VH-VL binders against B9 domain-containing protein 2 (B9d2). Designs and how they scored, part 32

Target 1, 175 residues: B9 domain-containing protein 2 (B9d2), of Mus musculus (Mouse) (q3uk10)
Amino acid sequence: MAEVHVIGQIIGATGFSESSLFCKWGIHTGAAWKLLSGVREGQTQVDTPQIGDMAYWSHPIDLHFATKGLQGWPRLHLQVWSQDSFGRCQLAGYGFCHVPSSPGTHQLDCPTWRPLGSWREQLARAFVGGGPQLLHADTIYSGADRYRLHTAAGGTVHLGIGLLLRHFDRYGVEC
Key: E = the ipSAE of ESMFold2; O = the ipSAE of OpenDDE; V2 = 0.75 times the mean of E and O plus 0.25 times the DockQ between their complexes.

## First folded at step 18 (VH-VL; framework fv_greziprubart)

Design Gl2 (from Gh2 with light chain A96S; at its last look DockQ between E and O 0.71; V2 from the best seeds 0.00; counts 0 for: pae O 3.7 > 2)
Fold by OpenDDE, look of step 18:
Structure Gl2 (fold): chain C 175 residues (1-175), chain A 123 residues (1-123), chain B 112 residues (1-112)
Amino acid sequence: as target 1 above (175 residues)
Amino acid sequence: EMQLVESGGGLVQPGGSLRLSCAASGFTFSEYYMHWVRQAPGKGPEWVGLIRNKADSYTTQYAASVKGRFTISRDDSKNSVYLQMNSLKTEDTAVYYCARDEYGDWIYAFDIWGQGVLVTVSS
Amino acid sequence: DIVMTQSPLSLPVTPGEPASISCRSSQSLLYSNGYNYIDWYLQKPGQSPQLLIYLGKYRASGVPDRFSGSGSGTDFTLKISRVEAEDVGVYFCMQSLETPLTFGQGTKLEIK
């Protein structure tokens, strides 16, 4: 079976106004993908950057997958959270990034969005299924502006991802 | 490799009809909005329309220049999106691209394009 | 419809030199959420367009860091810090704020 190694780190984040930040993350794949080693989700430590500075997490990502094909290529889902002095947490932004499909090292900048209004309800609908879909079932808005009207710009999450492919040629999988 | 492949282009007379197909591979097609974009010779691209995914009820939008004449549809079971073109005009002559929308209603950024298929409307 | 106007339409550049392309929109592309809804595409000779920049400043996957996008509201700029031979082609801006999506006229970058 073909193998995919995703090795890297969630470096940090910029563009957030909150003082204390951490990131919750998850990796999503198609059904044909099997995780051989690593974890499908994680959480960084909290960093408290100075105003205008980058939050640093340096959180490692080390995933080993087996796959029979290219369908369902891994995607990284991100949630940036703020923590106040009392330890209360709230969502500061969410986003997603496709894991690169070309072998080598990649720098990724993932823009995030934050829900407006009811954070709890918005978060519950933010990540539906295995794809980058945000649902607002009760919205009166239709079409292209539906999601944008209920979100605000967040900061950017910065990642460094190395991709290693093995045995793709042996199994007739072309990247 | 993620790719889109268009087909069904060709020469057609004004008033005629043509159906374009776009076959997707290498990604979960059903999750993505799909767009059609055309480019006349020596011109910039022109957005034709979009079709949303199942979660957004497969709704469509069209440019005014093609509304009422063109219809976009999709078959997720075949990983395909289609462009039915009726009442074709000479000004519809262009290379037609299908494109994947990376972010859907969030951004409308086209990260994957097909190779394009030529449609020529001429007497 | 939002009209996108690019300048210049032709851009001859010496390899190694920087390049700058401007795009102006007929109305602000800055949405209430704080993002600018503009993309930049490159169409190399004989190829399909490819995404370079989205939301005004974010590089698409695989895009070299010599490419950068800036601007806000109605005035935007694509910059290439050091032009290479492989950068030859036609550059298009596209507004993604609202449908219909609209493109600029294109800027043809050529090597002197």
Scores: ipSAE 0.070, ipTM 0.739, lowest interface PAE 3.7, mean pLDDT 87
Fold by ESMFold2, look of step 18:
Structure Gl2 (fold): chain C 175 residues (1-175), chain A 123 residues (1-123), chain B 112 residues (1-112)
Amino acid sequence: as target 1 above (175 residues)
Amino acid sequence: EMQLVESGGGLVQPGGSLRLSCAASGFTFSEYYMHWVRQAPGKGPEWVGLIRNKADSYTTQYAASVKGRFTISRDDSKNSVYLQMNSLKTEDTAVYYCARDEYGDWIYAFDIWGQGVLVTVSS
Amino acid sequence: DIVMTQSPLSLPVTPGEPASISCRSSQSLLYSNGYNYIDWYLQKPGQSPQLLIYLGKYRASGVPDRFSGSGSGTDFTLKISRVEAEDVGVYFCMQSLETPLTFGQGTKLEIK
């Protein structure tokens, strides 16, 4: 089986007006992917920016996968949360991006959307299965308005992701 | 590697029909919106239409220039999207690309494109 | 439909020098949520387009950091801080605000 090593970090976030930020993350793969080591989800510590508006987490990502093929390439799902002094948490931004497919070091800047009103509750429910599920296919709005009217632009999550690919002739898979 | 491969192009007379196929590999095809984009020789690209994923009920949209003549469909079990082109006109002559939409209606960003297939409509 | 107009249409550049490509839309691409819905694509000779920038400023995966996008409303710029030989090709902006999605006419970047 071919092996993929995703090693890097969730560096931090910029552009959020909220203070005391942390990030929940998850990685989703297709059925042909098996996690050999690491964890598929996690949460950063809380950071309160005091230099500019950037939150710093430096949260490590260290995942090793085996795969039978390229179907279901890994995708990252990111949720930025704010925490008040009472420990109450609110979703400040949701975003997603796929893991790069080429070997080497990559800098990723992921845009986020802050849900408004009832969309906070819908996005929270959509994360029960480890990722968002969009439930409003039948809306009064067409196209992008069904999502964009219910959100505001959030900040940006910054990641550094290294990708290492290995193959084995006995498995017949080459990345 | 993630790939999109178009097929089914060729020469056809005005008023004729042609069906394009686009085969996907290396990603979970059923999760993504798919688009068709065409590019006439020496000109910029022109969006043709889209088909949404299963979660959004496979709904479609079309550019006005092709609406009523072209139909987009998909078969997630075959990782394929199709473009049925009817009542073809000479102005439909172009290279046709299928493209993956990473974010769907959130952004409409085409992160993966096929290599394209030429459709020539002439008498 | 939203019309996208690029300038210049041809851009000869000395290797190692910066380059800028402008794109103007017939209406604002700044949506009420605060994002500008514009993307940039590069079509290298003999190839299909590749995504460079989305939402006006976000680099796609694998795009070198010498590429950057800026602007808001109706005026947008793609900048290349140091042009390399591999950057030659035709650059397109595309508005992603509403269907039908529309492209600019293209800017051909050439090494002089």
Scores: ipSAE 0.571, ipTM 0.822, lowest interface PAE 2.0, mean pLDDT 85
ESMFold2 (binder alone), look of step 18: mean pLDDT 93; pTM 0.952

Design Gl3 (from Gk5 with heavy chain L50F, light chain I38L A96S; at its last look DockQ between E and O 0.55; V2 from the best seeds 0.00; counts 0 for: pae O 3.3 > 2)
Fold by ESMFold2, look of step 18:
Structure Gl3 (fold): chain C 175 residues (1-175), chain A 123 residues (1-123), chain B 112 residues (1-112)
Amino acid sequence: as target 1 above (175 residues)
Amino acid sequence: EMQLVESGGGLVQPGGSLRLSCAASGFTFSEYYMHWVRQAPGKGPEWVGFIRNKADSYTTQYAASVKGRFTISRDDSKNSVYLQMNSLKTEDTAVYYCARDEYGDWLYAFDIWGQGVLVTVSS
Amino acid sequence: DIVMTQSPLSLPVTPGEPASISCRSSQSLLYTNGYNYLDWYLQKPGQSPQLLIYLGKYRASGVPDRFSGSGSGTDFTLKISRVEAEDVGVYFCMQSLETPLTFGQGTKLEIK
């Protein structure tokens, strides 16, 4: 069994106009992947961007997988939410990033898309459904407009991800 | 290490056919859109076309210069994408790359490329 | 089709000095969602292209901080703050706004 350790953090976010931000995250894998240690999803604390334009969370990611193959490589899904003074939460940005497959440390900058109108609920369901797909776009829209037309630029989530691979020689991956 | 390896190139007469293969390793091939890009000697790259993943019904698009002559297909069980080239012209002479599209229709960014394979169309 | 035009086509640079490459598109790459759909690639001698910058300004994984992208609409710039020997090769911009995806002619960066 090949093994993957994903150790790092969701550092924070820049470029959001909203205040009091937090990030919900999830990791999705294919059927050949088994989580040996860690939690598949989580939520950061709320933070307000400083004068330097960055909300800081420093939220740890510590996951250990076993896999029978390369299908279904882990992918992080990120939802940035804002919380107003009344406790109301709104989705400020949705994005995803692939977990790197090279061992070592990586800095990742993940652009997000802010859903517009009623698409907020549908985009949030795509997060739960393992990918950035919109049910409405599958039936009515094609190409880039299934995503770009119903969204606006949100902001950027910054991650530091360390990757350790073991026993991948069988699949032609350098350990 | 993530890799894309093209094969099936060579010398062919005008009007002939070739089938290129691109084998993927080190990542989950079935989740990605795959593109073909070609580069004639001494020129900049030219996008050939792409094929979407299973979730997007394997739909394809092509550049006008190859539409109707070239067909892109994939076999997710073999982690492979193919380019069937028919009615080849001398202007199709190029190095052909397959490329992985990290975000698909969100932004069309090619984060992994194969090493390329030469196709020469000459009488 | 969106035409991409690069300048200069050849760029000799002394090691340690900055370099700047321009790219112009025949129409705006700024989409209504607020992103500029412009990417930069480097093709080192004897190698396939590698992604440097996407959406005008985001560095791809593993790309050093000395590379930066800027610009909006039809005018874009790739900057290298201090050129190193490993940076030699041909740089291409590509628009990712609409198919067919189209590339610039390339800028050959070389050490003088």
Scores: ipSAE 0.538, ipTM 0.832, lowest interface PAE 2.4, mean pLDDT 86
Fold by OpenDDE, look of step 18:
Structure Gl3 (fold): chain C 175 residues (1-175), chain A 123 residues (1-123), chain B 112 residues (1-112)
Amino acid sequence: as target 1 above (175 residues)
Amino acid sequence: EMQLVESGGGLVQPGGSLRLSCAASGFTFSEYYMHWVRQAPGKGPEWVGFIRNKADSYTTQYAASVKGRFTISRDDSKNSVYLQMNSLKTEDTAVYYCARDEYGDWLYAFDIWGQGVLVTVSS
Amino acid sequence: DIVMTQSPLSLPVTPGEPASISCRSSQSLLYTNGYNYLDWYLQKPGQSPQLLIYLGKYRASGVPDRFSGSGSGTDFTLKISRVEAEDVGVYFCMQSLETPLTFGQGTKLEIK
């Protein structure tokens, strides 16, 4: 079976106005992917950057997968949260990015959006095993801008990801 | 490797019909919006239309230049998107690309393109 | 429809030198959510277009850091810090704010 090692870190984030930021993350794969080692989800520590500065997390990602194909390639889902002085948390942004398919080291900048209105429902939909979409009930918009009207720009999450591939050639899998 | 492969192009007379197919592989096709983009010789690309995914009820949008003549459909079980072209005109002559939309309605950005298929409308 | 206008249409560049391409939209591409809905694509000779930049400034996967996008509202710029031979092709901007999606005329980058 082919193997994929995803080794890296969630470095931090920029462009957020909130303080005391942390990131919840999850890795999503197709059904044919088996996690051999690591965890499929995690949470960074809280960082309170100065105004205009980058939040730093340096949160490690270390995943080892076995797979029989390319379909269902891993995707990272990210939630940036702010925490106030009382410990109350609020979503500051969400986003996703595909794990690179080329072996080697990659720098990823993942833009985030924050949902407006029904945060709970929108958040739940954003992080299900589906496509990059949010749904709003009882809203009618013209054209193809339906979902955009319910979002605001978030900051950017910065990741460093190393990808190691093994035995792909033996199984006729090309990346 | 993630890829899109178009087929069904060729030569057709004005007023004729043609159906293009685009086969996807290497990714979960059903989750993505799919676009058709065409490019006439020596010209820039022209957006033709798109079809949304199942979650968004497979709704479609079309450019004014093809609306009423072209129909986009998809079959997720076959990982395929189609472009039915009716009442073809000479100005429809172009290389037709299918493209994957990474972000859907959040953002229209085409991160994967097919190799393109030539459609020539000529008498 | 939003009209996209690129300049220059032809751009001869010496390898190693920087390059800059301008894209102007007939209306603002800055959406109420704070993002600019502008993409950059490169079509190399004999190939399909490929995504370089989205939302005005974010590099697509695999795109070298010598490529950068900037601008806001109606004026956008694609910059290549050091042009390489592999950068030859036609560059297109595309507004993704609303349908119909519209492209610029293209800028043909050639090596001197």
Scores: ipSAE 0.073, ipTM 0.733, lowest interface PAE 3.3, mean pLDDT 88
ESMFold2 (binder alone), look of step 18: mean pLDDT 93; pTM 0.952

Design Gl4 (from Gh2 with light chain S32T I38L A96S; at its last look DockQ between E and O 0.67; V2 from the best seeds 0.00; counts 0 for: pae O 4.3 > 2)
Fold by OpenDDE, look of step 18:
Structure Gl4 (fold): chain C 175 residues (1-175), chain A 123 residues (1-123), chain B 112 residues (1-112)
Amino acid sequence: as target 1 above (175 residues)
Amino acid sequence: EMQLVESGGGLVQPGGSLRLSCAASGFTFSEYYMHWVRQAPGKGPEWVGLIRNKADSYTTQYAASVKGRFTISRDDSKNSVYLQMNSLKTEDTAVYYCARDEYGDWIYAFDIWGQGVLVTVSS
Amino acid sequence: DIVMTQSPLSLPVTPGEPASISCRSSQSLLYTNGYNYLDWYLQKPGQSPQLLIYLGKYRASGVPDRFSGSGSGTDFTLKISRVEAEDVGVYFCMQSLETPLTFGQGTKLEIK
């Protein structure tokens, strides 16, 4: 089988107004993908940056996949959380980014959105695998603005991702 | 490799009909909004319309210039999106692109484009 | 419809020099959520358009850091810090705030 190594880190985040931040993350793949080593989800430590400064996590990502094809290429789902002095957590932003498909090192900047209104349902959907989906299925809004009307801009999560591909040529898979 | 491949273009007379197809590969097609964008010779791109995914009930939107004449549909089982063009006009002459929407209703950014297919409407 | 206006329409540049392209919208692209819904695309000769920048300032995957987007509201700028031969093509801005999505006229970047 073809192999994909995803090696990197969640570096940190910028653009958040909250004082204490950590990131929950998950990796989503198609059914044909098998995780050989690593974990499919994780959580960074909490960082308390000064106002206007970047939050640093330097959280490692080390995933080894086997796959028979390109369908269901890995995608990272991200949740940025704030923690107050009492340890209470609140979602500060969520987003996703595709893992690059070209071999080599990549710098990724993933914008996030924070949900307005029903937090509970939106949190559950944030880590659902797949493509973009509306968080508010019961909204009366239509068209292009429906989803955006229920979100506010969050900060940006910064990632460094290295991609290693093995044996794709042997199986007729072109990347 | 993720890619989109358009087909079905060609020469057609005014008032005629044509159906374009766009075949997707390398990604989970069913999860993404798909767009059609056209570009007349020597001009900038013009958005034609979009079709949303199953989660958003396959709803569509069209530019005013094609509304009532063009229909966008999709078949997720075939990883394909289509553009049915009826009552074609000479001003519909363009290269037609299908494009994947990276974020759907989030931002409408087109990160993958097909190679384009030429549609020529002429007497 | 939101009208997008680019300037200049033609941009001859010497390799290694910086380049700047302006895009103006007929109404603000700053949404209530705080993001600017403005994309930049490059269409190289004989190729399909490719995404460079989205939401005004975020680089798409694989886009070199010599490309940067800035601006807010109705005025936006695409900058290339050091133009390379491979940067030749037509640059388009596109508003994604509302449908119909609309493009600028395009700016043709050429090497002197």
Scores: ipSAE 0.036, ipTM 0.708, lowest interface PAE 4.3, mean pLDDT 87
Fold by ESMFold2, look of step 18:
Structure Gl4 (fold): chain C 175 residues (1-175), chain A 123 residues (1-123), chain B 112 residues (1-112)
Amino acid sequence: as target 1 above (175 residues)
Amino acid sequence: EMQLVESGGGLVQPGGSLRLSCAASGFTFSEYYMHWVRQAPGKGPEWVGLIRNKADSYTTQYAASVKGRFTISRDDSKNSVYLQMNSLKTEDTAVYYCARDEYGDWIYAFDIWGQGVLVTVSS
Amino acid sequence: DIVMTQSPLSLPVTPGEPASISCRSSQSLLYTNGYNYLDWYLQKPGQSPQLLIYLGKYRASGVPDRFSGSGSGTDFTLKISRVEAEDVGVYFCMQSLETPLTFGQGTKLEIK
């Protein structure tokens, strides 16, 4: 059984116009992946940047997987939320990317999209097949406009992800 | 690790037909859009078309140069995408790649490519 | 169709020095959502293309941070802060704004 250890942090975010930010995150894997330690999802603390436009969370990620194959490599989902003075939260950006597949330390910058109108509800409830999909066709757009017209560019989430691989030699991967 | 392997290339006469296959491994194939891209010798790449995932109803799009002659299909149970090429012309001679679309309609970015297969259309 | 034009077509470089490749599109690639829909690919000799940069500036997984993308609208630049021998190959820009997706003609980066 091959093993993957994902060790790193959600460093922070830049480029969001909102001021009090936190990040909800999740790791999605295929059925052949078993979580040995850690939790597949979490939430950072709220940070209100005072000096620049970068929110800092330094939120640790420490996950240990066992896998029977290479199928279903981990994919990272990120939701950046803002919090107002009444404690109410609004989704400021949704992003997704996969965990790097090579061993070592990686710096990741993940783009986000802020949902508009009816897409806010759809993005909150439409995690099927590892990513968002349109649940309600309340517009008559085709192709890329289905997503691009219903969202605006959000900020960027910055991560540092270390990857340790064990016992992948039977799949032709040097650890 | 993540891999795409094309097969089915070769020599064919003008007006002929050929079917290319692309087998995927190392990722959850059914979640991703797949594209075909071709590259004539010594030239830059030319996008051929795409097929979307099940969530987006397996819809397709094609470049004008191949529309009506080429058909993209997929079989998620076999982790495979196919390119059926009909009414082939000499200008269709190229290396054909299948490619995974990392973000689908959000971006159209090809993060995984196969090694390619040569299709030669000549008398 | 959106026409993509690269310059230079050939770029001899000394290892360890920076390199810069330009790409111009016939139409703005800046969409109303605020993203630029431009990607960069590298095709090493005898290999298939590999993604370097997407959305104008975001590095693909596993791409070293010496690669960076910049620009907006119709003018884009790929920079390599310190060229290594393994960076040899042909670099392509591609617009991802609308189908048909279209590539530049390529820039061949060679060691002097």
Scores: ipSAE 0.430, ipTM 0.786, lowest interface PAE 3.0, mean pLDDT 84
ESMFold2 (binder alone), look of step 18: mean pLDDT 93; pTM 0.949

Design Gl5 (from Gk5 with heavy chain A109S, light chain A96S; at its last look DockQ between E and O 0.62; V2 from the best seeds 0.00; counts 0 for: pae E 4.0 > 2)
Fold by OpenDDE, look of step 18:
Structure Gl5 (fold): chain C 175 residues (1-175), chain A 123 residues (1-123), chain B 112 residues (1-112)
Amino acid sequence: as target 1 above (175 residues)
Amino acid sequence: EMQLVESGGGLVQPGGSLRLSCAASGFTFSEYYMHWVRQAPGKGPEWVGLIRNKADSYTTQYAASVKGRFTISRDDSKNSVYLQMNSLKTEDTAVYYCARDEYGDWLYSFDIWGQGVLVTVSS
Amino acid sequence: DIVMTQSPLSLPVTPGEPASISCRSSQSLLYTNGYNYIDWYLQKPGQSPQLLIYLGKYRASGVPDRFSGSGSGTDFTLKISRVEAEDVGVYFCMQSLETPLTFGQGTKLEIK
């Protein structure tokens, strides 16, 4: 089987107005992917950056996958949360990004959106996996505005990802 | 490798019909919105239309220039999106691309493109 | 429809020098959510378009950091800090704020 090592870190985030931030993350893959080592989800520590400064997490990602194909390539789902002085948490933004498919080191900037309205349902959908999901089933907006009207721009999550590929040539896969 | 491959292009007379296919591989096709974009010779790209995913009920939108004549459909079981073109006009002559939409209604950004297929409408 | 206007239409550049392409929209692309809905694409000779920048400033996967996008509202700029031979092609801006999605005329970047 081909092997994929995803080694890196969630560096931090910029562009959030909240005082204390942490990130919940999950990795999603196709059914043909087997996790050999690592965890499929995690949570960073809380950082309290100064106003206008980057939040730093330096949260490690270390995943080892076996796969028989390219379909279902790993994707990261991200939730940025704020925590107030009383420990109450609120979603500040969510987003997703594909794990790079090219071997080597990559810097990723993942834009986030924060849902407006039904937070609970929208939060659940953010981590369902896959592509865009309907946030509001009763939304009757036209065109490209359908989902955007119910979101606000969040900050950006910054990641550093190293990708190592093994034995892909044996399966006729060019990366 | 993630890729899109168009097929079904060719020469057709005005008023004729043609069906384009786009086959996806290397990613979970069913999760993504798909778009058709065309480019006439020496011109910039022109958006043709989109089809949303199952979660968004496979709804479609079209450019005014093709509305009523073109139909976009998809078959997730075949990882394919289609463009049925009826009542073709000479101005429909272009290279037709299928493109994957990374963010759907959140953004509409095309991160994967097919190689394109030429459609020539001529007498 | 939103009209996208690029300038210049032709851009001869010496390798190693910077390049700048402007795109103006007929209406603001800044959405109420705070993002600017504009993409930049490069179509190299004989190839399909490829995404460079989305939401005005975010680089797509695999795009070198010599490419950057800036601007807000109706005026946007794509910059290449140091032009390389492989950067030759036609650059297009595209508004993604609303359908129909519309492209600029294109800017042909050539090496002097």
Scores: ipSAE 0.100, ipTM 0.748, lowest interface PAE 3.4, mean pLDDT 87
Fold by ESMFold2, look of step 18:
Structure Gl5 (fold): chain C 175 residues (1-175), chain A 123 residues (1-123), chain B 112 residues (1-112)
Amino acid sequence: as target 1 above (175 residues)
Amino acid sequence: EMQLVESGGGLVQPGGSLRLSCAASGFTFSEYYMHWVRQAPGKGPEWVGLIRNKADSYTTQYAASVKGRFTISRDDSKNSVYLQMNSLKTEDTAVYYCARDEYGDWLYSFDIWGQGVLVTVSS
Amino acid sequence: DIVMTQSPLSLPVTPGEPASISCRSSQSLLYTNGYNYIDWYLQKPGQSPQLLIYLGKYRASGVPDRFSGSGSGTDFTLKISRVEAEDVGVYFCMQSLETPLTFGQGTKLEIK
């Protein structure tokens, strides 16, 4: 079986107007992928930016997969939450990014969107199922701008992701 | 390795038909919107249309210049998107690309492009 | 349809020096959610386009940090802080605010 090791960190976030930020994350893979070590989801600690607008988490990602093929390549899902002085938490941004497919070290910048109104509930549930597009089977709006009508801009999540591949030779890729 | 590979191009007379195929590999094809973009020789790209994923009911949109003549379809079991081109005109001559749309209706942005296939419409 | 106009159309560059490419839209690309819906693509000789910048300022994965995007509303700039020989090709802006998606006419960057 081919193997993928995803080693890196969720470095932090910029561009959020809220303070006391934390990030919930998850990784989705296709059915042919099996997690050999690590956990598919987690949560950072809360960080309050002291200088500038960057929250720093340095939250490790260390995942080891085996796969029978290239279908269902890993994708990270990210929820940035804020916590106010009363302990109340609000979703500040939702985003996702694809894990790169080439070996080596990658810097990823993930823009986020803050869902508005009832879309907040629907999109928050998508995290477990591998993405928001998998969990809204009925169409509430039509046209090219459906999700833009229900969002505000969030900030950016920054990640450093290292990728190590083994035994992909039989699929025509360099390991 | 994530790839898109177009096929089915060639020479065709005005009024003719041609079907392009685009085979995807290395990603969960069914989650993504797919677009067709064409580029006439020496010119900038022109968006042709899109097809949405299963979650968004496979709906399509087309540029006015091709609406009614071109049809985009997909087969998620074959990881493929298709462009059926009917009533071809000389101005349809271009290299045709399929492109992956990373964010769908959140952001139409093309992170993966195929190598393209030439369609020549000439009498 | 939103018209995208690039300048210059031809940009000869000395290696190692900065370069700037401008793109102007016929309508504001700043949507009510706070993002500017514009992409930048590079088409190297004999290749398909590749994404460099999206939402006006975010680098696509694997794009060197010498590429940056700026601007808001109707006036946008792609900057290359230090041009390298591999940067030659045609650069396109694209508005992603509404369909039909529309591209600029292109800026050919070439080495002097």
Scores: ipSAE 0.342, ipTM 0.758, lowest interface PAE 4.0, mean pLDDT 84
ESMFold2 (binder alone), look of step 18: mean pLDDT 94; pTM 0.956

